# Designs tried in a protein design chat: VHH binders against Protein Syd (syd). Part 25

Target 1, 183 residues: Protein Syd (syd), of Idiomarina loihiensis (q5qw09)
Amino acid sequence: MKTLEESIDALMTRYKENVPVRYTEYVEEWNSPIYGTVIDENTVEWTPCRQPEALNFDDLESALEMSFHQSIKTLFGRWYAGDLALDYQGHTISLLQTQSAEDGERLLENITGHILMKRRLKQPETVFIGLGSEDDGLLVTIDNQSGAVGLEWVGKEQHDVLSDSLAAWLDNCQPQVETDKNS
Below, E stands for the ipSAE of ESMFold2; O stands for the ipSAE of OpenDDE; V2 stands for 0.75 times the mean of E and O plus 0.25 times the DockQ between their complexes.

## First folded at step 21 (VHH; framework vhh_4orz_3)

Design X6 (from V4 with S30D D58Y; at its last look DockQ between E and O 0.54; V2 from the best seeds 0.61)
Fold by OpenDDE, look of step 21:
Structure X6 (fold): chain B 183 residues (1-183), chain A 121 residues (1-121)
Amino acid sequence: as target 1 above (183 residues)
Amino acid sequence: EVQLVESGGGLVQAGGSLRLFCAASGFTVDDNYMAWLRQAPGKRREWVALIHSSGSTYYADSVKDRFTISRDNAKNTVSLQMNSLKPEDTAIYFCAAKTPYRWRSTEYDYWGQGTQVTVSS
């Protein structure tokens, strides 16, 4: 049985091997360590690297008076990388990643908004980890209590459970080569 | 149906103030990035201000300390208070919204029709 770290690392390895040229949005101010060749003002090549320091969720947990499922913290704290275009059982998913420390702050901000929305709607708290490539309104989320990976439409509860654990789910995801840089 | 409707534009003298409003329908403003952008004649559209669901605000350097973006969740509106207006602030001002889940994207999902702001010298 693989640890989540092993599953994430294995996926990243598969991704590098199968997607030799990777593009993402270029935010010059971030000076992200993953940035390679700048293609244009909006596009840059990237290569993943380990985070020297994992993204810190402590302040957010304090602010929201909650604990995040460890799998969420592990996922966003393991690598600096562009978002990964993945295929899961014929479904195209963009797995969100952290690109830099500053990007991590943006992610945390958005997680905050998401949690507040869930609370307002009186829905179980989830954290988004991916997007449907064909529809940004479709989210891949982790249930913060159970750790289960599922699908939900924005503003709705999880309507499908894909896996009981993030590790198991990631192990069944394969890289998908896409031409859309926003995928 | 999603709509953004701007109001509050007009003619003002340099040094004056205006307050723009953006009324949103079909979605909640506090769940999205809400932004003001502007386009002057013959110039590219430029980002002016942004407010996130968390309440965080961001400003272009050109308007920092002069403009204030705010949100009224109850009314589902976003406002832009513009003080110390300059002739270079003359533009069509647009309200826009984008999903928080693609925060790196420069594209907005929804746009208003814009409101004209003219600052005379």
Scores: ipSAE 0.787, ipTM 0.909, lowest interface PAE 0.6, mean pLDDT 94
Fold by ESMFold2, look of step 21:
Structure X6 (fold): chain B 183 residues (1-183), chain A 121 residues (1-121)
Amino acid sequence: as target 1 above (183 residues)
Amino acid sequence: EVQLVESGGGLVQAGGSLRLFCAASGFTVDDNYMAWLRQAPGKRREWVALIHSSGSTYYADSVKDRFTISRDNAKNTVSLQMNSLKPEDTAIYFCAAKTPYRWRSTEYDYWGQGTQVTVSS
């Protein structure tokens, strides 16, 4: 059985193997460590790279008076990468990543907003890790107490539990395959 | 259907104050980035103030210490208190919203139609 770190690394390896050229938005001022060959004024190739220091959740945990599930911290603290386009049991998922340390700070602020929303609504606290297809209202989340991975509409509780753990869920995700055009 | 409706614009003398309101429907203001931007005739649109879904507020240097952005969850509104107004604050003011879940996007998802603010010298 793989550790979560091994599952994340294996997914990253499978992603590079199945999506050998990866593109993301190019903004020169961002100077993201994942940037490679610039294709045009809006597009750059990217390659994942290990975070030299894991994204630090300590200040956020102190400010919110909570502890985040370790799987959340491990996921967002291991790689700098573009978002990963994945398939899970025929469903399209975009797994969120951070591109740089500065991008990580933006993620932490957005997690703050999400937690405050869950508290306002008196719902179990979750943390988003992905988007279901392009639909901005459908999230893939981790339940902070249990570590369960599930689907969640913004402002609602998890309605589909996909896996009891992030590691198991990642092991069953595959990079998106190209689909044929209609004849 | 998502709608943003601005109100509270008008004519005011330099040094005066005005409060703008933005009423949102189709989503909750607390769950989004909410911003005010402005556009003077013949100029590019510029951001003015932002309230993050976390509750943090940010301001353009030109309005810092004079303007205050806030939100009211019960009314699902965002407001902009504008004090010590100057003629250069004359513009159409727009309310805009952006999802925190695509935080790297540089574009706002929803826009109001704008409300005119005119500051006379």
Scores: ipSAE 0.482, ipTM 0.744, lowest interface PAE 1.9, mean pLDDT 90
ESMFold2 (binder alone), look of step 21: mean pLDDT 84; pTM 0.849

## First folded at step 22 (VHH; framework vhh_4orz_3)

Design Y1 (from X5 with P100I; at its last look DockQ between E and O 0.81; V2 from the best seeds 0.78)
Fold by OpenDDE, look of step 22:
Structure Y1 (fold): chain B 183 residues (1-183), chain A 121 residues (1-121)
Amino acid sequence: as target 1 above (183 residues)
Amino acid sequence: EVQLVESGGGLVQAGGSLRLFCAASGFTVSDNYMAWLRQAPGKRREWVALIHNSGRTDYADSVKDRFTISRDNAKNTVSLQMNSLKPEDTAIYFCAAKTIYRWRKTEYDYWGQGTQVTVSS
């Protein structure tokens, strides 16, 4: 059985192999190590690299008086990358990633907002890890208690469980390859 | 149905103050990025201010220390206090919201109709 790290690395490898040119939003001030050729003021090519130091969740855990499921910390602490366009069983999903340390801070801030929302709504605490491509209101989330990967609409509980583990789920995800209309 | 409704715009003399309000319905302001943008005649729309769920605020350099964005969660509103107004601040001001789940995107998901702010010299 693959570790989560192995599953993440394998996915990143598949992504690099199948998506040779990758674009993402360009935030110049982040000076992200993934940034390559700047296409325009809003777009840059990117290449993934390992995080020298994993994104730190300690302060957030302290602030929220909770522990995050290890899979969440592993996912967001492994690579600097653009968001990955993935295919899962014919559905397109954007797997969220961190581009830099500063981007990671923004992610943590947003996770805070999400958790607080869940608490306000008295729903099980989940952490968002992806978005449905068809609707930004559809989230791929990890249940913070069980580690299960599921789908939920913003402000709603998980309505579908995709996998019992992040590793298993990622192993079944493929890079979304744009079919050249001319091929 | 999602709706943003701006109010508080008007005519003011240079050096004066205005407070804009944005009332949101159909979603919770504290669960989203809330922003003010403005568009002057013949100019591109420009970002003015942003408030995050955490309360963190960001401002364009042109309005920093003069404008203050704030949020009232109970009323589900966002405000923009504008002090030391200048003729250059004349524009239609828009309230906008975007999801926290795509925090790097530049486009906003929801927009108000805008409110006119005119600063006379």
Scores: ipSAE 0.863, ipTM 0.935, lowest interface PAE 0.5, mean pLDDT 95
Fold by ESMFold2, look of step 22:
Structure Y1 (fold): chain B 183 residues (1-183), chain A 121 residues (1-121)
Amino acid sequence: as target 1 above (183 residues)
Amino acid sequence: EVQLVESGGGLVQAGGSLRLFCAASGFTVSDNYMAWLRQAPGKRREWVALIHNSGRTDYADSVKDRFTISRDNAKNTVSLQMNSLKPEDTAIYFCAAKTIYRWRKTEYDYWGQGTQVTVSS
């Protein structure tokens, strides 16, 4: 079976092959390492690149007095990329990524907010990894204790388990490919 | 349904102060990014202040040290204290919000209708 790293890399390869030109929001100040050709004042092409040093969770773990599941750290520590538009069993999902080291720090801040919300609500702690593109507030999350990937409305517990592991879940995700409408 | 309602706008002399309020419903202020933006006549909407879910605040250079964004979790409101007002601060002020899950998106997801601030001198 593939390691999680191999599953992530295979997905990135499939994404580049099936979405050969990839766009994200251009903000010049961000100067993200994934940025390529600027298309217009708010759109840029991007290409994924490996993080030279994995995003470091140690300070956050100390501050929150917790350990994050290894799959969360591996996912967010491997690539700089734009968000990936994926299909999972006919459902559209945006798989979240970080585009730079600075963006990674923003992610950690927001993971903190999510964990504190879960603690306030006395719910099992999860970490978000994806968004439903059709529905506001629908998250794909990893349960921090078990590593299970599931669906979760913001402020609620996971209501559906999609997979027992991130690696297995990623292996069943496919890039969304736009169909040629004028062929 | 997310709803943002601004209040507290009005007419004030240069050098004066004014406090704006934004009441939120359908989501929790402290779990989201909350912001104030403004639009002067004939100009594009510009960002003024941001309070992160963490409580960290950021300000546009034009208002730094004069304006303070804050929130009241019990009332689920965000406010903007505006001191040392100048005629250039005249604008419609908008409350805006976005989730922490769309942190990279520059556009805000939810907007109030705005409240007019007019600074005369």
Scores: ipSAE 0.665, ipTM 0.828, lowest interface PAE 1.1, mean pLDDT 91
ESMFold2 (binder alone), look of step 22: mean pLDDT 87; pTM 0.889

Design Y2 (from X2 with S105K; at its last fold request DockQ between E and O 0.79; V2 from the best seeds 0.80)
Fold by ESMFold2, look of step 22:
Structure Y2 (fold): chain B 183 residues (1-183), chain A 121 residues (1-121)
Amino acid sequence: as target 1 above (183 residues)
Amino acid sequence: EVQLVESGGGLVQAGGSLRLFCAASGFTVSDNYMAWLRQAPGKRREWVALIHSSGRTDYADSVKDRFTISRDNAKNTVSLQMNSLKPEDTAIYFCAAKTIYRWRKTEYDYWGQGTQVTVSS
């Protein structure tokens, strides 16, 4: 049985093997540690790298008076990477990652906004970890209490549970392969 | 259908004040990254102020301490209070919004039509 860390690392390895050249948005000012060859003013090649210090949730937990499920902290605290384009049971999903420590702070702010929305709507608290590429406003989220991975429309509760755990869910995700990668 | 509609623009003397409003329909202001931007004649559009769904606000250096962005959840609006106006504040002011779920995306998802602000010497 794999630990969550092993599942994340295995996915990253599969991603690099199946998507050997990876592109993300280039913003010169960001100076992201994942940046490689700059392709043009808006596009850069990237390679994942380990976070030297895991993204710290402590201040956010104190400010929101809550504890985040460990799977959320592990996912966002392990690698700097671009978002991963994945296939899960025929659905196209973008698994969210952070590119740098500064990008991690942007993520924490957006998690704050999401939690405040869930509280305003009196819904169970979830944290987004992915986006559905085919449907506007479709999130992949983790239920903060149970750790369950599910689908959720922005502003609504999880409507489908995909897996009891993040590790199991990641083990069933496949990198999207591009058919036109030979030049 | 998402729409942003600005109002409150006009002619004002230097040193005066003006309040802009942006009414949103088809989405909730407090769940999004909301911003004001402006475009002076012959210049690029520049951001002015933002209010994040977290409640954080931020301002361009040129307007800091003179402008205040806020929102009204009951009316689903965002506003920009502009004090101590200067001729260089003359521009078309736009309300814009983007999702918090694609935070690295630089383009705004939705734009209003703009409202003219003219500050005379």
Scores: ipSAE 0.744, ipTM 0.860, lowest interface PAE 0.9, mean pLDDT 91
Fold by OpenDDE, fold request of step 24:
Structure Y2 (fold): chain B 183 residues (1-183), chain A 121 residues (1-121)
Amino acid sequence: as target 1 above (183 residues)
Amino acid sequence: EVQLVESGGGLVQAGGSLRLFCAASGFTVSDNYMAWLRQAPGKRREWVALIHSSGRTDYADSVKDRFTISRDNAKNTVSLQMNSLKPEDTAIYFCAAKTIYRWRKTEYDYWGQGTQVTVSS
């Protein structure tokens, strides 16, 4: 079986091959290594690159008194990239990625918010890794205990398990070919 | 249905204080980015303050140490305490919210109608 790293790398390869022009939000201050041609003040082309140092979850784990499932750390610590538009069984999903170290800090902050929400609601702790493209209220999440990938509405428990592992799920995702991501 | 409703504001003299409130419905304020923005006549809308779901707060330099953003989770509201008000603070103040899951998005998802704050010299 493929390692998670292999699955992530394979997906990124597929994405680059099938989506030759990739746009994302432009945050000039981040000076992200993925940024290419600036389209306008809010939009930039991007190309993925490996993170020189994986996003550090240690402080967050300490602060929240928890351990994150390794698949979460692997996913967000592997590449700098824009979010990936993916097709999964006919559904479009945006797989969240980290664009830079600064962006990673934002991600960690938002993971904090999500975990606090789950705790407040006394729900199993999950971490969001993607969004439904049709509805921002639909999240793709990893169950922090089992590592299972599933769907949940914001503020609700996972209602559908898509895969027992992130690697297996990613292997079944394909790039969504878009004519104009910004339209 | 999502709704943000601002209250408070009014006319105050320079050096005075006001407290603005924003009541949210249809979503939970403690789970989102909540912000106050303001727009003065003939000027662009500017960001004033933010409170993140994590509890982190941030302020524009122009209001730092004078304004305080806070939230009441029980009431699902966000507040802006404005002290040492200046004529330059005169503006329509807006409450806004955006999801934590699309954090790179600059535009807020939901807006109130705004409340007028006028500071006389």
Scores: ipSAE 0.906, ipTM 0.943, lowest interface PAE 0.5, mean pLDDT 95
ESMFold2 (binder alone), look of step 22: mean pLDDT 87; pTM 0.882
OpenDDE, look of step 22: ipSAE 0.895; ipTM 0.941
ESMFold2, look of step 23: ipSAE 0.727; ipTM 0.848
ESMFold2 (binder alone), look of step 23: mean pLDDT 86; pTM 0.877
OpenDDE, look of step 23: ipSAE 0.701; ipTM 0.869
ESMFold2, fold request of step 24: ipSAE 0.671, 0.690, 0.712; ipTM 0.846, 0.852, 0.861
ESMFold2 (binder alone), fold request of step 24: mean pLDDT 86, 86, 87; pTM 0.877, 0.873, 0.878
OpenDDE, fold request of step 24: ipSAE 0.906, 0.902; ipTM 0.944, 0.943

Design Y3 (from X2 with S53T S105K; at its last look DockQ between E and O 0.75; V2 from the best seeds 0.77)
Fold by ESMFold2, look of step 22:
Structure Y3 (fold): chain B 183 residues (1-183), chain A 121 residues (1-121)
Amino acid sequence: as target 1 above (183 residues)
Amino acid sequence: EVQLVESGGGLVQAGGSLRLFCAASGFTVSDNYMAWLRQAPGKRREWVALIHTSGRTDYADSVKDRFTISRDNAKNTVSLQMNSLKPEDTAIYFCAAKTIYRWRKTEYDYWGQGTQVTVSS
């Protein structure tokens, strides 16, 4: 059984091998560490790089009076990358990543908003890690208590468990090769 | 059905103040990025102000310290207080919303119809 770190790194390796040139939105002001060759005013090539220091969840845990499941912290603390376009059992998934330390702070703000929404709706607390569609509001989430990866419509509870753990789920995801831009 | 409706636009003298309102229906303003954008005649639409679900706000440099975005969750509204107005602020002002799950996306998912603000010298 691979560690989560090994599963994340193996996925990143498979991604680079199967999608050797990767594109994401270019915003000159962002100066993201993943940016490579600028293609046009809106598009840049990117390459993943390791976070020199993992994204820090401590202040958020203190403010929300909760602890996040370790798989969430490991996923978002390992790499700077564009979003990964993946296939899982016929589902198109965009696995969310952060491009920089500043982008990580934006992610933490959005996780806060998601948790506060779950609390307002009195639903089990989950954390989003991916999108099942561009505009349909389908999320891939981790149940914070169990670590289970599942599907969830925004504002609803997880309705379909995909895997008992993030590591196992990632090991069964494959890069989506149908798109030249996959971040 | 999701709708955003702006109000509060009009004609104002340079140096004056104006407050815009955006009423939302069909979704919760506190669950989304809420923003004001503007478009002057013959120019590209530009971002003005943003309020995040956490309450954090951000502003374009051109309006910093003059404009204030705020949110009233009970009324499900967002507003833009505009002080020290300049002729350059003349534009159609739009309320817009964007999902927090695509935070790097620059395009907004929902738009109001806009309200005209005209600042005369």
Scores: ipSAE 0.694, ipTM 0.858, lowest interface PAE 0.9, mean pLDDT 91
Fold by OpenDDE, look of step 22:
Parts: sequence; structure tokens; C-alpha cells
Structure Y3 (fold): chain B 183 residues (1-183), chain A 121 residues (1-121)
Amino acid sequence: as target 1 above (183 residues)
Amino acid sequence: EVQLVESGGGLVQAGGSLRLFCAASGFTVSDNYMAWLRQAPGKRREWVALIHTSGRTDYADSVKDRFTISRDNAKNTVSLQMNSLKPEDTAIYFCAAKTIYRWRKTEYDYWGQGTQVTVSS
């Protein structure tokens, strides 16, 4: 069985092979190591690279008095990358990634907001890892206790479990390939 | 239905103060990015201030130390305290919100109708 790291790496490899030109939001001040050719003030080409140091969740865990499921930390600490457009069983999902250390800080801040919301609503704590392409209100989340990957609407509990593990789920995800109109 | 409604705008002399309010319905302000933007006549809309779920605030350089964005979770409102107002602050001020799950996007998901702020010399 593949480790989560192997599953993530395999996905990234598939993505690079099938999506040769990749665009993302350009945040100049981040000076992200993934940035390539700047297309315009808001768009830049990107190439993934390994994080030299994994995103640190320690402070957040302390602040929230919780431990995050290891799969969450592994996912967001493995690569600097743009968000990945994936196909899962015919559904398009945006798998969230971190582009830089600073971007990682923003992610952690938003995870904080999400967890606090879950607590307020007295719902099981989940962490968002992706978004449905059709509706930003549809989240792909990891249950922080079980590690299960599922779907939930913002402010609601997981209503569907896609996989018991992140690794298994990622193994079944494919890059979303745009059909070239000229091909 | 999501709605943002601004209030508190008006005419004020230079050096004066105003407090703008934004009442949100249909969503929780503490779970989203809340922002104030403004648009002066003939100019582009510009970002003014932002408050995050965590309470972190950011400001445009032009308003830093003069404006304060805050949130009232109980009332589901966002406010903008504007001090030391200048004629250059004259604009329509908009309240806006965006999801925390797409934090890199520049576009906001929800907008108010705006409130006019006029600062006279």
C-alpha cells in the first residue's frame, strides 16, 4: 500500500504530466518559489516544488488545544503548488495547496476560522482540503478524528464519505484536463 | 438570501469623523472575510480595510491609523470608524464579504449597495 506521501507525489507527477501549463493567482509579495512567467498582474505560471520545511501546525494546535490528523499536516506540508484541478468520478474538485510559507500562514488562519465555526455549531471538527468547482459552498474535508475524506456544505456536517483515507482518495483523483478546442 | 446593508455615510468636514455600519443577513460575518472598499468618482474601486475571522485586520496605506474596521458578532455587523477624514476620502463606501476557503481570490462574493461619504474642505 502506498504511503500518503507516495500518493501525493504520484498525484503531483500526474498533474505535471497532464497539465503542462499551469496558472494561478499572482501574489507578487509572496515571491513564491513556484512562480514562473508572470502573465499579468493577477496571473502567473507555476511549477510545484517540495517544501523545504513542512508547514508548522504546532502553534495552531496549541492555540486550538487540539491535534490535527496527520494526513492534513502531510498534505499541506509536502509541496508548494497551486491549487490542483482534479476530476473525481466525473466531479471537478479544486484541491487546495500552499504556494509559499506566507500562503501557508493564511491557510492556517483560515483553518482556525473553520474549526471555530465547527465548534460554535457543535459539529464534528473537519478541515477543508478542497472545493467543488460548481459551488464554493461545497467543501471536500477531512474528518479530524477518523481521517475520512468527505463532502460537506459550509456550516453543515459531512453528508458523504468519499474515502476512509486521504491516500486512497488521492489515488482515485485525476487531473482535470481541459480539452484543447483546437485539438 | 444574502444581504449586506451599509449605513452611516454622510457629509463631514475635513478632520471630522464618521462611523459606517454594515449589517449582514443570510450568513455569519465572523465566518468570512469582511471588507470595506470605496470608489471615488472617476476612479477605480479600491480596497480600504479587511477583518478576518481571527480578528486580524488589514488596512490600505492611505487609511492606516485613521480608519478602524471592527466586527460585532452578536449583531452580525461590521463597522468602519473613520477619523481624521480628508477630502480624498470622499467616495461611495461598500461593504463586502468573501469566503475564507478561497483566500487568494480578489473578488468578493457579496456586496452592499454602498453608502456615500463626502468630506468637505
Scores: ipSAE 0.874, ipTM 0.938, lowest interface PAE 0.5, mean pLDDT 95
ESMFold2 (binder alone), look of step 22: mean pLDDT 87; pTM 0.888

Design Y4 (from X5 with P100V; at its last look DockQ between E and O 0.74; V2 from the best seeds 0.00; counts 0 for: pae E 2.5 > 2)
Fold by OpenDDE, look of step 22:
Structure Y4 (fold): chain B 183 residues (1-183), chain A 121 residues (1-121)
Amino acid sequence: as target 1 above (183 residues)
Amino acid sequence: EVQLVESGGGLVQAGGSLRLFCAASGFTVSDNYMAWLRQAPGKRREWVALIHNSGRTDYADSVKDRFTISRDNAKNTVSLQMNSLKPEDTAIYFCAAKTVYRWRKTEYDYWGQGTQVTVSS
């Protein structure tokens, strides 16, 4: 059985192999280690690299008086990367990633608000890890207790469970390959 | 239906204060990025202030320490307290919102109609 780290690494490998040119939002002040050729003021090429230090969830866990499922910490602490466009069973998903330490901090802040929302709504606590490409209101989330990967609309509970584990889910995801119109 | 409605704009003398309000409907302000932007005549629209879903606030350098962005969760509103106003602050002020789940995008998802702020010398 593959570890989550192995599943993540395998996915990243597949992504690099199948998506040779990758673009993401350019935030100059981040000076992210993934940044390559700057295309314009808003767009940059990127290449993934390992995080030298995994994103730290300790302060957030303390602040929220909770522990995050290890799979969440592993996912967001493994690589610096742009968001990954993935295909899952014919559906396009954007798997969220962190581009830099500063970007990670922003993610943590957003997770904070998300958890607070769940608490306010008296819903099971989930953490968003992806977005449906067709609608930004559709989230791929991890249930913080079970680790199950599922779908939920913003402000709603998970309505579908895609997988019991992040590793298993990622193993079944493929890079979304744009068909070259000239091919 | 999502709607943002600004209010509180007007004419004020330099050194004066105004408080702008943005009433949101169709979504929860505390769960989104809420921002104020402004556009002066003949100038590009510029970002002024932002309040994150976490409650953290950010400001443009030009308004820092003079403007304060806040929200009222019960009323589902965002406010901009503007103190020590300058003629350079004259602009149409817009309330805007964007999802927190695409936090790197620069474009906002929803916009108000804007409210005019005029600061006289």
Scores: ipSAE 0.858, ipTM 0.927, lowest interface PAE 0.5, mean pLDDT 95
Fold by ESMFold2, look of step 22:
Structure Y4 (fold): chain B 183 residues (1-183), chain A 121 residues (1-121)
Amino acid sequence: as target 1 above (183 residues)
Amino acid sequence: EVQLVESGGGLVQAGGSLRLFCAASGFTVSDNYMAWLRQAPGKRREWVALIHNSGRTDYADSVKDRFTISRDNAKNTVSLQMNSLKPEDTAIYFCAAKTVYRWRKTEYDYWGQGTQVTVSS
């Protein structure tokens, strides 16, 4: 049985094997540790690398007076990477990652906004981990209390539970080779 | 249906001030990145100012200390206060938005129709 860390690492390995050259948007000022060969003014090759220190949720937990489910912290604290284009049971997903420590701070700010929205709407608190590739309003989220992975429309509760754990869900995701930027 | 509508544009003398407004419907300004961009004739659109859902702001170097982006969550509006205007600020100004869930994408998801600002010498 794989740990969550092992499931994340196995997915990264499968991704590199199935998408041997990976592209993301190039922003020169970002100086991201994942950046490799610059292809043009907007496009750079990337390679995942381990975070030397995991993205730190402590200040955010204190500010929001909550604890984040460990699977959320592990997912966003393990690698610097571009977003992964995945298939899960016919769903196309962009699995979100952070590219640098600075990008991680932006992610934490965006998570803050999402949590505050859930509180305003009096909905169970979730954290987004992925996006539908053709619909900006469909999220893949983790229910913060249970760890369940599910689908939810922005501003709504999870309506479809995909897995009771992130590790199990990731083990059943496959890279989406035919939809990468260069094929 | 998401809609952004700008207002407040006009003619102003160099050194003057102008305030632009953007009214949003079909989504909540405080849940998204809200931005102002501008386009002079024959030029590419360029970013001017951004307000994050947290309320943090960021500005292009050319407008720092002169422009201020702000929002009114009760009215679901964003505004741009423009001071010390220069002829080079002449452009159509657009209100734009994008989801916080796609923060790294450079393109905005929603756009207003634009409002003309003309700064005369």
Scores: ipSAE 0.382, ipTM 0.682, lowest interface PAE 2.5, mean pLDDT 89
ESMFold2 (binder alone), look of step 22: mean pLDDT 88; pTM 0.894

